VH-VL binders against Pyroglutamyl-peptidase 1 (Pgpep1). Designs and how they scored, part 4

Target 1, 209 residues: Pyroglutamyl-peptidase 1 (Pgpep1), of Rattus norvegicus (Rat) (q76ic5)
Amino acid sequence: MEQPRKAVVVTGFGPFGEHAVNASWIAVQELEKLGLGDSVDLHVYEIPVEYQTVQRLIPALWEKHSPQLVVHVGVSGMATTVTLEKCGHNKGYKGLDNCRFCPGSQCCVEDGPESIDSIIDMDAVCKRVTTLGLDVSVTISQDAGRYLCDFTYYTSLYRGRGRSAFVHVPPLGKPYNADQLGRALRAIIEEMLGVLEQAEGDISCCHQL

## First folded at step 21 (VH-VL; from ul5 with heavy chain A97V)

Design un5
Fold by ESMFold2, fold request of step 24:
Structure un5 (fold): chain C 209 residues (1-209), chain A 120 residues (1-120), chain B 108 residues (1-108)
Amino acid sequence: as target 1 above (209 residues)
Amino acid sequence: EVQLVESGGGLVQPGGSLRLSCAASGFTFSDYWMSWVRQAPGKGLEWVANINQDGSYKWYVDSVKGRFTISRDNAKNSLYLQMNSLRAEDTAVYYCVKELPYESWAFDYWGQGTLVTVSS
Amino acid sequence: EIVLTQSPGTLSLSPGERATLSCRASQRVSNSWLAWYQQKPGQAPRLLIYDASSRATGIPDRFSGSGSGTDFTLTISRLEPEDFAVYYCQQYSHLPYTFGQGTKVEIK
């Protein structure tokens, strides 16, 4: 018996700078323990903080899984809330990665659009998650910071025709623990899937004669 | 059946150059990342370089950067390694390697190897 | 770069015995992106295990891999005469990709 499953890919980042532990990967590991229900085929990956690895890995994940949604999770050291990123940016990549490398072009995709918006309505997701009464505050941003997080996001948006999202989390314990972050990710992703279902249904209705 | 056949090895003086070739068959060559891996006589294995499907990404181990250039010709199903400014430490058997696809980048199939000897 | 240290250096066993080979990484290997290879004298290596635990095509089920993070193991459940060889682990999560120094499995 075949029951269609939604393929969802969720990524976190590996160690960065002097931080041996990255809250984003910890949060994604907690999400994996919780799961996204029987109808979702969840695949998780830790992304090393290396531009070259991102360039190879992200297209490969889209090809392998043909996912309905890819969610990238990154840490922001200055954040105190869980942040939903609306768009990714193509240019301005000057910071060195863990291999002391940055792209010579300083961009994700040569001749690509300057920014790509996610097709996920982040305002709707934020509102729906907030009404759930989680012990985690959720906010919205349009600037993922022009480093590996933004680089990954743009690359994924480009390859996935906008079916990607990026979630920034604060460092562990400042103020949320791993369990809180994992539960917040689950709630956010569930609402993202719900918003996608409604958007697809609305578009389908418009094409009917 | 996948086959990888290296050629172009030989004896060369320090500072000299060689170009290694690898003829591929039994798979769609243009669909895969390819690597060169070397093994000094009686020693272990060292990844040297790899190249993506269209040649737009070429990655190298630090010890060969600026001296070696990896390339491919998909029309000829061929992989190349141009080796310049050779040193005694480059003496090794050089293997042509097909990588696994997607995110599992292990070294799937290996050629028989070609010996490069750099003698001073 | 990630340094892989294999132990033991040499494993002397008889056919039919169980072999356990260890590979320890100097830093965590992401996503269990670690492979094992077998190399017989005068031959090229062959891929046995990828992603820590997945058998490559045509590899007998007596070969199994396990582990994550910094500690990985290759197990040969019952050694056969053709299994006496050198075994290498290799990580492909972080650049540059690196190999361990090898474990020789030889006849006691």
Scores: ipSAE 0.835, ipTM 0.910, lowest interface PAE 0.8, mean pLDDT 91
Fold by ESMFold2, fold request of step 24:
Structure un5 (fold): chain C 209 residues (1-209), chain A 120 residues (1-120), chain B 108 residues (1-108)
Amino acid sequence: as target 1 above (209 residues)
Amino acid sequence: EVQLVESGGGLVQPGGSLRLSCAASGFTFSDYWMSWVRQAPGKGLEWVANINQDGSYKWYVDSVKGRFTISRDNAKNSLYLQMNSLRAEDTAVYYCVKELPYESWAFDYWGQGTLVTVSS
Amino acid sequence: EIVLTQSPGTLSLSPGERATLSCRASQRVSNSWLAWYQQKPGQAPRLLIYDASSRATGIPDRFSGSGSGTDFTLTISRLEPEDFAVYYCQQYSHLPYTFGQGTKVEIK
């Protein structure tokens, strides 16, 4: 029996408002079809736009999979590039979710830090992906927007000791189609894993000396 | 063997109160979300409320919000449902339920149920 | 709220026959987070299938589940006398968690 593959969890969001289609989930489904190679055990989930579900699901995914990396994907209606988010924010959650719910505390974690940075060097990832020459532009942000995207990101950073990332994608066809977004996610996640392995010195070897 | 034993059901007038209890054994009670699910006589099933491991999250179906309070005492391996301002439509068998762990939140083990009848 | 509609309402079959039960959701159920339960008269429901297709502990392999999105199926490959009961589907992807109205499988 071989050692189990290293786990990576990738999430997209479900429908919000009147729209049945969320580009983030479409992109994640495309990523799932492409895969991340035989050495990675990829798990994908669609997150309903519900604060309560996020609060329960995200810690559960960290516990179940003990993943090397968790990547959350969300849609940004105004963006024209794929955006890597550097940090998540604890407070300011006032918007109602699909259940017309908003956390009473208006924060992710009571008494938690105001923000949590990912341990992933997003500038390095952005540079490495850009060098690949993909048809998708990648940029950096420090503000995921204080709604379920940011709420999910902070919760995941808190539970995963910073081993989480958030990627915002534009709406489908504005300007990228599903295939482009899926390939971009694959490239981004592969570079994130590379950056993590390099920083940690984590080298897998099957041979004994 | 997982066991869930409900108690505290009975006949009560509209506007009255009852407190249901559920004694749990055969598993580490504090590791799991717990639910109450009810079934009106001759009707289907309705999720009522659930509570996380330390009681910091308590979720309710809208029809019982503000009237019912779910709670737990992990030292006593016990789940509770305080039901206030009872209405005729609350008449049902109430089941204590252990949920599956992680992201698969199906209703794993069920107690035998306790009957609550709300009638004038 | 996701409404689950089961069909048929009653399925009249003989032991040894194959039973096929349908559950249709009013909206897409995320991640195949759908379960099936069996309930016999005077008893609590029993979990059969979770996550659309995974059998719960101790459930015989004649029970199988399939489907995704809005359309889910429970199949009993060869009915045994103990399988005549009411079956419920239930989704746990969106709050509030909801059950179908049930399908009664009865002896013909």
Scores: ipSAE 0.844, ipTM 0.913, lowest interface PAE 0.8, mean pLDDT 92
Fold by OpenDDE, last read:
Structure un5 (fold): chain C 209 residues (1-209), chain A 120 residues (1-120), chain B 108 residues (1-108)
Amino acid sequence: as target 1 above (209 residues)
Amino acid sequence: EVQLVESGGGLVQPGGSLRLSCAASGFTFSDYWMSWVRQAPGKGLEWVANINQDGSYKWYVDSVKGRFTISRDNAKNSLYLQMNSLRAEDTAVYYCVKELPYESWAFDYWGQGTLVTVSS
Amino acid sequence: EIVLTQSPGTLSLSPGERATLSCRASQRVSNSWLAWYQQKPGQAPRLLIYDASSRATGIPDRFSGSGSGTDFTLTISRLEPEDFAVYYCQQYSHLPYTFGQGTKVEIK
């Protein structure tokens, strides 16, 4: 009996400002080419840099795919490493998106928690990925910034009960190329899935005692 | 069978107001985004507004912002469009439209439309 | 907003012929979030294709959609008498949702 494939959704962002090419979407496309193995049903989406699109699309993706994990990828212009974000924040969104729009409330979810942590042990993921000896450096962050990246992350964390991740990548070629970023994403997501599986196993064992 | 039936159209003077209604049947109304789309006589189609399942999100085309209000009553399977400060350029057939679920936001079912004429 | 330009404006063909309609976007349509509609005189539009290439329920297989990015195509493999109508493309990638100006398929 072919074990039912578990869904993983991965997103990148589309163009914004003067950036015709978004490194996050390029990285996700490379990941799609590589795949996540035969046991994972991978779905990829490009997200326009628009608050309203995120508000509608992210809940819809959770509902449609019932994924075991949703990973969002964004670009950080100041980053020189791949960064795993530990926490999403609900308030402080004042920057205008590509439609010159921002939420009037400047928050993701009305009366939602101030912040939500991913249930994924990002420190463990970072440690494991580093041990793999990739040609990409991975770091940890607790703040994805108060723009579309963190807005998306918080929305997804809220809808997915913490079963979400956000990965920031540097601009393309500074210092990593598309292939390097794709391989890094694959390794990171595989380790995330491993950490999640281990955590679920530990809970199951504790309930049987 | 999915049915969408619009009502409330008619003749109104510039600056006037109308409220359009749409009665939905044949599907779980509360599970879907709904839209209004209009078509001026002899012209193409223009998206006007949409609303999510519980009404927490309402989005509009710029030309109607501040003048039109989209709303819904899920208990009555009804969609509404309150139109204030009507202009001649608002003259059109207005269609009540059901959207596809999830990430596909195309319009899979349309009502017969109701004509709104704004004229002095 | 994304401007959709359809071509040709009018397509004159005979029953049994192949129809090819183009829709070009002023900017990239994400995830191929583009739909095609058919409208006959005095009727509401009918959904034909969504997500660029997915046929809506009840739509004959002679209708097909293709394309990505900025260029999309609707193809009617063999025109039936009932296929003479106006066809619109529509994007739902960005707000506001926008339609093309339409292509009229008329009988030669």
Scores: ipSAE 0.930, ipTM 0.962, lowest interface PAE 0.5, mean pLDDT 96
Fold by OpenDDE, look of step 21:
Structure un5 (fold): chain C 209 residues (1-209), chain A 120 residues (1-120), chain B 108 residues (1-108)
Amino acid sequence: as target 1 above (209 residues)
Amino acid sequence: EVQLVESGGGLVQPGGSLRLSCAASGFTFSDYWMSWVRQAPGKGLEWVANINQDGSYKWYVDSVKGRFTISRDNAKNSLYLQMNSLRAEDTAVYYCVKELPYESWAFDYWGQGTLVTVSS
Amino acid sequence: EIVLTQSPGTLSLSPGERATLSCRASQRVSNSWLAWYQQKPGQAPRLLIYDASSRATGIPDRFSGSGSGTDFTLTISRLEPEDFAVYYCQQYSHLPYTFGQGTKVEIK
């Protein structure tokens, strides 16, 4: 019996401000070309840089796909490495989006936790990916910034009970090209899935004892 | 069969108020986003407002912000549009609209509409 | 807001002919989040196509949608008498949701 393919959702952001091309979406498109293997049903989406769109879209994606993992990709103008975010935050959103909108409450989820950690051991993922010897450097962060990236990440962490990741990528060509970023995303997500599987196996073994 | 039936339209003076209602049947009302779309006589379509499943999110076109309020009662399978400070440019047929689920936000079912006329 | 421009304004054709309607967006529509509607006089609009190319339930196969980014097309492969109407495109990629101004398909 062919094991049902497990769904993975990966998102990138659309244009922001004067930037017609967002490196995160380009990276996700390259990932889509590469795929995540035959056992994974990959779904990709472009997210407009809009709070309201994120509020509607992210919960809908969780509901539609029942994914084992949702990975959000964003660009950081200050980044020179691919960065794995460990934690999402609920409050402090004051920046206006592409629609000149920000949440009136400046929070993502009313009465939600102040912060949510991913259940993925990002340190382990970072170590494993580094061992692969890719031509891309990977680092860890605890703060995705108080804008659409963190807003999106927190939303998924909240809806998915921590089964989400956020990956910041540098701008295209600074220092990595589209192909490099795509390959990096593939490697990172594969390692994330591996880490998740191991964690679930360990829990199952502990409950049988 | 999905049915959407609007009511509450009529003639109102500028600055007046009107409340539109929509009775929904034939689907699980509480599972879907709902919208109001309007059409001025002889003109095109304009999205006005939408509301999520539980009413926690309400979105509006700029021209009605602060004047219109969208709401719903899932127990009654009803959608509402409270319209205050009405203007002549608000004159239109108002359609109650069901949205598709998940990430497809097109409008798959429309009511027959109710006419709102704002005139002195 | 995203402005959708439909062309032509009016399309005069005979039954049995192919109709091609265009919808151009002022900016890129994400994930092809574009719909097409048909409206007949005195009636509410009816959904034909969503997500640029997905046919709505009960819509005949003579209707098809294509396109991505800023350029979208509705095709009616063979016009039936009941297909003479006004057609609207709509994007739901960005708030506010917006419609094109419409294309009238009329009998020649």
Scores: ipSAE 0.886, ipTM 0.939, lowest interface PAE 0.6, mean pLDDT 95

Design un5
Fold by ESMFold2, last read:
Structure un5 (fold): chain C 209 residues (1-209), chain A 120 residues (1-120), chain B 108 residues (1-108)
Amino acid sequence: as target 1 above (209 residues)
Amino acid sequence: EVQLVESGGGLVQPGGSLRLSCAASGFTFSDYWMSWVRQAPGKGLEWVANINQDGSYKWYVDSVKGRFTISRDNAKNSLYLQMNSLRAEDTAVYYCVKELPYESWAFDYWGQGTLVTVSS
Amino acid sequence: EIVLTQSPGTLSLSPGERATLSCRASQRVSNSWLAWYQQKPGQAPRLLIYDASSRATGIPDRFSGSGSGTDFTLTISRLEPEDFAVYYCQQYSHLPYTFGQGTKVEIK
């Protein structure tokens, strides 16, 4: 009767600039209230907008939880849809964080790949979520910017061998409220887990051949 | 079980240098971030610097940046603090600290401390 | 940087009494990443509580922590003679890591 529980880590960001109440963290808190079902052990964290903290925290979360999936949620002030990011980029980090710091190398991993794709089929996830008829529009992007969102994403993709995703949400009320964003995140993550488990089944079968 | 033993403190003039050492035992030294924390006489506690497992990350409080260098030698189970351009306000007991692992970065075990006095 | 303000500055109590120590942060501490330390005269600090409410190894259950966001509390349910010391809170969610100024718990 005891079932193996899948560990899933989901993060949002703390305050930054005009985002004194960061929609990404609010959305993640709503997700925590909803949960991801009895078979998933959901762990949530708020990431301070500090490059150094990201550099330490992300590897630590991968090590502590050995998660099946890590999803990072960030706010995009310009966005009007919930956006799934296909890949993270290594270089171009020139903006200062809340501590007025940026990496001297301007990259996430020195001599690392220019970009890393998630192993999650974001097109499939977007299609499946859209079919559910949520009152939230979901779109896809290949460029999360060159600040803490993309920095976090690349770092997580690198450490998790691509088993990470990044979701951008618009600011609260522009147009979605916290409840809408939380339900959207739950639906998106449930589909990501489904797509990931199917891909693992296919890979395991091929390796035994 | 865990032991952290600091040494190298003493009296030094402003502008001078000291190197603090910390000998660690009772745990796998290379698995943990390590910190230096200081306490001026009769005052509270101040985090000074920390260093990750392989020394690739070294972080400092602003007041010591460019003057202090944290380092470690995992083969010798030793943590170091090179202090240059010392100022009167650097006068304190300096503690070697082992941090908790993973995402809980509290200061788990502390050494006995070594006193650094900076005065003319 | 996050400033932690502890109250009261001094708490004068008798053995057996309940002690309640407060720590207020100037901005929200993420993920309840706040610790409490005990320091006796002439000794190094000792970790009591981490992550706001988790007891460190070997810490008796009379010590408990609670709170989140900007308001945190350390409670000692029944003071023992060895509990008279200075107590510091410390946050590790935002750089630089910072300590409160301390609360002295002294025998009445």
Scores: ipSAE 0.845, ipTM 0.915, lowest interface PAE 0.8, mean pLDDT 92
Fold by OpenDDE, last read:
Order: structure tokens, then C-alpha cells, then sequence
Structure un5 (fold): chain C 209 residues (1-209), chain A 120 residues (1-120), chain B 108 residues (1-108)
């Protein structure tokens, strides 16, 4: 019996400021072309750079797809590597989005924890991806900033009980092209899924002892 | 069958107030976002406000911000629009509208509307 | 806000003919989050299409939607007498949600 495909949701952001073409969305589109293998049901979404959209959309996607993993992709203008974010933060959102809006409370979730760590061992993912010998460098970060990227990440971490990841990509062509970013995302997500599977297996073995 | 029934429309003077109500039936009301959409006589459609399932999010078109308040009572399957400081340009048929679930936010069911006329 | 421009303003056709309605957005509509509505005189709008190409429940197959980005189309393959109405497009990609100005499909 073919194991039912597990859903993975991957998002990128739409245009923002000087980024008429957001590298994150381009990377996600390349990922969609490549796929994540036959065992994964991949769903992709473009997220407008809007707090209210994130507030509504992210919970809805968790509810709709019941995904095993949600991966958010954003662009970092200062990044020269693909960056795996380990932690999302609840407070400090003061920047205005494309609708000239920011949350009045400057937080994602009222009375939520100050920060949430992904349950994914990002260090292990980074190490594994690096070993693959891709033409893309991968690094780790503890802070995605205090704008839509971290807002989205925290929201997803909160709703998904830590089963989320955030990947920052450099601007397109600086230094990586769309194809490179797509392949990097595929490799990263595959390794994330592998790490998650191993973690679940280890828990199952401990309960049988 | 999904039903949305608006009430509370009428004639009001500029600066006056009205409260619109919508009675919903035929679906799990608390599971859906709800909207108000208005249509001035002989004109197009304008989204006015929406509210999420538990009322924690309320969003408005700029022209009504600070004057209108959307609310809901899930126990009564009811949607409300409190309209204060009414203006002539607020004259319209107001529709109670159900939104689609999840990421599709189109308006799948509409009430018959209630007419609000703001005139001296 | 996203401005939706519908064309033509009026479409005069006979029953049995094909109707093609256009909706152009001032900026890209994410994820094809665009809907089409039909409104008859004295009635509330009715949802026809959502997510650019998905038919709403109970909508006949003669109605179809297509498009992405900034350009969207509603097609009525064979006009029925009951299809003469005003049609609106609407985007829900960005707040505020906005409608086109409408296209009137009238009998020739």
C-alpha cells in the first residue's frame, strides 16, 4: 500500500520595496518545478508582504493541509549565503508593511512565548546539506529580524508546534541564480524531512523500552 | 441551505447612527470569516469590513475606519455592523457575506441586502 | 490598493454566443486570488468563479475562468437568456479587497 503522501507547504514572499522580483518566490517556483519526490505533496504559496495576510493565511494553511512541515522562504538583502533560521520571535514588529500597517501590539501572538525554536535540528540539516557538495553555501541564524519574515516564521512555529522552518536566500544573482536556489531549497527540505523522520523514530524506540 | 438575512437598514440623517444585523443559518457560522459589502445605488461593489472566526481580527476599508465597527455573536449566528457618523456617501445596499474557507477568500454567499439611506 | 479594470464596459450579444470578459489588475494578484460574480437587477451578487478558475458550487460548466498575474478572463461558452447581467471581478490578494467596475452583458 503506497504510503499516503504527506503535505509540505512552502511559501515565498511577493514584491517588496526595491525587490520587484522577490528572490524567495523565484526560488520557491524553481522548487515547485523540481518537486520534493513522490512521497511529498508539495503546496506552494506567494505571501504578500502584509502582516494581515500572514495572520490569516498561515493558520489557514496549517488547517487546510495538515502539513508535516511548513517552510517559509524570504530574501535577505545582506545575505550571501542561504540561511536556516533556528528561532522565531514574538515581539518587536514596528516596521510598516506594503499596506502601511503594523500590528498595534507589535507582536505576533498576544501572550505568546517570547520566542519559539524550530523542532528541526538546523545544525544537522546544515551539516548534511554541506556534505552534499552543492554550489550553494548554507549557514545558520538565530534571528530572522523583526519584520514580515520573522513574523511569518513565529506565526507558523506557534501554529505548527515548531514544525516549521524559515530559509533566507540572497538576492537573485547575488551570488546564486534561480536554479541554484531551487536546488538548494530542495536539498534543504529533503534533509529537514530526513531529520524529522529520524527524530520521530528515536522517540518511538524510547517508548518501547 | 445557507441563508443570510440582513436587517436594520433605513433612513438616517447625516451624522446619525445605524446598526445592521445579519442572521446566518445553514452552515457552521463560527468557522468562517464574514464580511460586509456595500453597493451604492447604480454603482459597483465595495468591500467594507470583515471579521475572523472569533472576532480577534477586524479589518476595514479606509473610508469607514473609526466610524464603523464589525462584530459577531457566534452563539446567535449573527453578524453586526455598527455605523456611526454616517455620511451621504455611505448610502448603499449593505450585504452580509460569507467568505470561503482557508486561503480562498472569495464571497460564496450573499444576503439580499439592506438599504441604508443617509439624507438630510 | 489594487485597481481592477474590466473590459468591455458593455458587451452586446445574442443567446448562444460566446462571451469573453476581461479583468486587468493594476498589480499582480498573488496566487490567482481572483473571483467573478454575477449580479442581476434587484438581486445580490452570486459567486461564479474563485481562485481565477475554480467554479463555485452549482455554477454551470458554461462559465469558466482563466488567467494569472494581472490578466484574468471570464468566459461564458454559450450565453443563456438568464446570463444577461452585470459581472464583477474581485481580488482578495491584498487589503482592501477590491472589485472591478463591472461589465454589463446585454442582449443584442
Amino acid sequence: as target 1 above (209 residues)
Amino acid sequence: EVQLVESGGGLVQPGGSLRLSCAASGFTFSDYWMSWVRQAPGKGLEWVANINQDGSYKWYVDSVKGRFTISRDNAKNSLYLQMNSLRAEDTAVYYCVKELPYESWAFDYWGQGTLVTVSS
Amino acid sequence: EIVLTQSPGTLSLSPGERATLSCRASQRVSNSWLAWYQQKPGQAPRLLIYDASSRATGIPDRFSGSGSGTDFTLTISRLEPEDFAVYYCQQYSHLPYTFGQGTKVEIK
Scores: ipSAE 0.931, ipTM 0.963, lowest interface PAE 0.5, mean pLDDT 96
Fold by OpenDDE, last read:
Structure un5 (fold): chain C 209 residues (1-209), chain A 120 residues (1-120), chain B 108 residues (1-108)
Amino acid sequence: as target 1 above (209 residues)
Amino acid sequence: EVQLVESGGGLVQPGGSLRLSCAASGFTFSDYWMSWVRQAPGKGLEWVANINQDGSYKWYVDSVKGRFTISRDNAKNSLYLQMNSLRAEDTAVYYCVKELPYESWAFDYWGQGTLVTVSS
Amino acid sequence: EIVLTQSPGTLSLSPGERATLSCRASQRVSNSWLAWYQQKPGQAPRLLIYDASSRATGIPDRFSGSGSGTDFTLTISRLEPEDFAVYYCQQYSHLPYTFGQGTKVEIK
């Protein structure tokens, strides 16, 4: 039975600081060219490095698309691997964005949980992707930092009840090119969807017993 | 039919205060972001402020920060703009504006506007 | 802020002619988050196009929008008498949301 087409939203960030061309957005554009198969309705967005834009846009995307998964991609200047983030944090946002703004409360969601874990088994995803033998190394992280990346991640984790992922990519060419990053993202997201499907199936089976 | 009706405009002295109101009808008011946009006589358009569905987010153009306050009452389908410390450069027609939903933040419906004149 | 520059300042045309209006942004407009408005004398602006190329409800098909990044265009394929007005572009990619200075389409 052909599974009904479900929406997946993937975002990358626009320019900031030394990143005139943000590797995350380039990677997402490559992903868009590749697609995620016929069963997935892929929507991609560039996110300005602005807290207020994230505050408005991310909830709106959840509402508009009712996606089965939202994947955010960001760049890490220090990273040499593609990194899967396991957890988003609510507090500690002090850095100014491109509009010279930061939340007055330094928090993502007022009175929200201190942290939220993705419901996706990132360890399993990492293992599966590694087994594929891609020319990209994948690692796991528990902390995406206290800037727009983690702010965006926490927002989606909160709005989507954990049905979100954040992927950090290295700068372009250090060590991976755009094509490599695009292929890596596709593989990662496909494995994420697989893991989610298995988890849902297991729950359904348990309820039938 | 969507309707936006502004009121509260008038003549005020520099340093004075004025409160604009907008009555909305013909749509689910609480589901949309709302904005104020102004137009000085014979000039272009300037976004002034907007507010999200529940009023938890209020954003302003820099020139009005600390002086203007946008608010809403969803039970009354009403949008407000409290303007304090008014300046001559605040003289304009002020439009109550509905924004499009989701990721499209264009202004799909406009009121007829209310004129605010700041003059000694 | 993003500065939007419209050109030409004034466009003098006759009914039935094609009108092409330009809007250039000082920096990239993300996701083509650009709108076009029409304003007639003594009236409020009316939304024509959003997301660079999406026509608003009730807008005739003679109006079309195109472009991405920093360069956007509004086209009126065949001017009707009621189309003589001022047109504004507006970006909602970055705060503050900003408008172009406007292009006046006038009858020749």
Scores: ipSAE 0.931, ipTM 0.963, lowest interface PAE 0.5, mean pLDDT 96
Fold by OpenDDE, fold request of step 24:
Structure un5 (fold): chain C 209 residues (1-209), chain A 120 residues (1-120), chain B 108 residues (1-108)
Amino acid sequence: as target 1 above (209 residues)
Amino acid sequence: EVQLVESGGGLVQPGGSLRLSCAASGFTFSDYWMSWVRQAPGKGLEWVANINQDGSYKWYVDSVKGRFTISRDNAKNSLYLQMNSLRAEDTAVYYCVKELPYESWAFDYWGQGTLVTVSS
Amino acid sequence: EIVLTQSPGTLSLSPGERATLSCRASQRVSNSWLAWYQQKPGQAPRLLIYDASSRATGIPDRFSGSGSGTDFTLTISRLEPEDFAVYYCQQYSHLPYTFGQGTKVEIK
């Protein structure tokens, strides 16, 4: 009996500022071409760089797909490596989005926790991916910044009870091309799914004792 | 069958106020975003405002910000639009509109509309 | 805001003919978040197509939508007498949600 496909949602961001092309969305499109295997139902979305879109879309995606994992991809202009974010933050959002909007409260969730950690062992993921010998360097971060990336990440962490990840990618060609980023995302997400499966298995074994 | 029935339209002077109501039936009202869309006589369509399921998010077109307030009462399956400081350019048929669920935010059901006329 | 420009302004055709309506966006519409509506005189608009190509419930198969990015098309394969109306496109990719100015499909 073919095991029902489990949903994974992956998002990238649209254009912002002087950047007509966002590397994160390009990377996600390359991932879509590659796929995540036959056992995964992959859904991809472009997110406009808008707080209100994130406020509406992210909860809706969790509700619609009941995904086992939501991965958000963003671009970091200062990054030279692919970066796995460990933690999302609730407060400090002061920057205006593409609609010249900022939440009045400057927070993601009213009365929400100050920060939320992903339940994914990002250190383990980073180690595993590095061992694969990809032509892309992967690093870890505790802070995704206080803009749309972290806002999106915190929203998903909050809605998904930590079953979310955020991956920062460098600008296209600096140093990685679209194909490299797509392959890196695929490898990272596959390892994330592996780590999650192991963690769930360990919990199940402990309850049988 | 989904039904949306608007009420509260009428003639009002500039600077006046009106409150529009919409009675919804035939679907789980509290599960959906709701919108107001207006159409000036002989003109096209303009989105005015929307509200999420629990009313925590209320969004407006710029021209009505600070003057209009969208609200809902899920227990009564009702949508409201409080319109203050009305202007001549607010003259239109106002439609109560149901939005599609999840990430598709198109307007799948419309009321018959209620006419608001702002004139001296 | 995203400005949607529909063309032509008026389309004069006979029953049985194919109608092709265009909607061009001033900016890219993310995820093909574009809808088409039909409005007849004295009536509320009716949803035809959402997400650029998905038919709404109860909409005949003669209506189809296509396109992505900035260019979208509504096609009526064979016009029926009841299809003569005004058609609007609408984007819900960015706030505020905006409509095109409409295309009138009239009997030749």
Scores: ipSAE 0.931, ipTM 0.963, lowest interface PAE 0.5, mean pLDDT 96

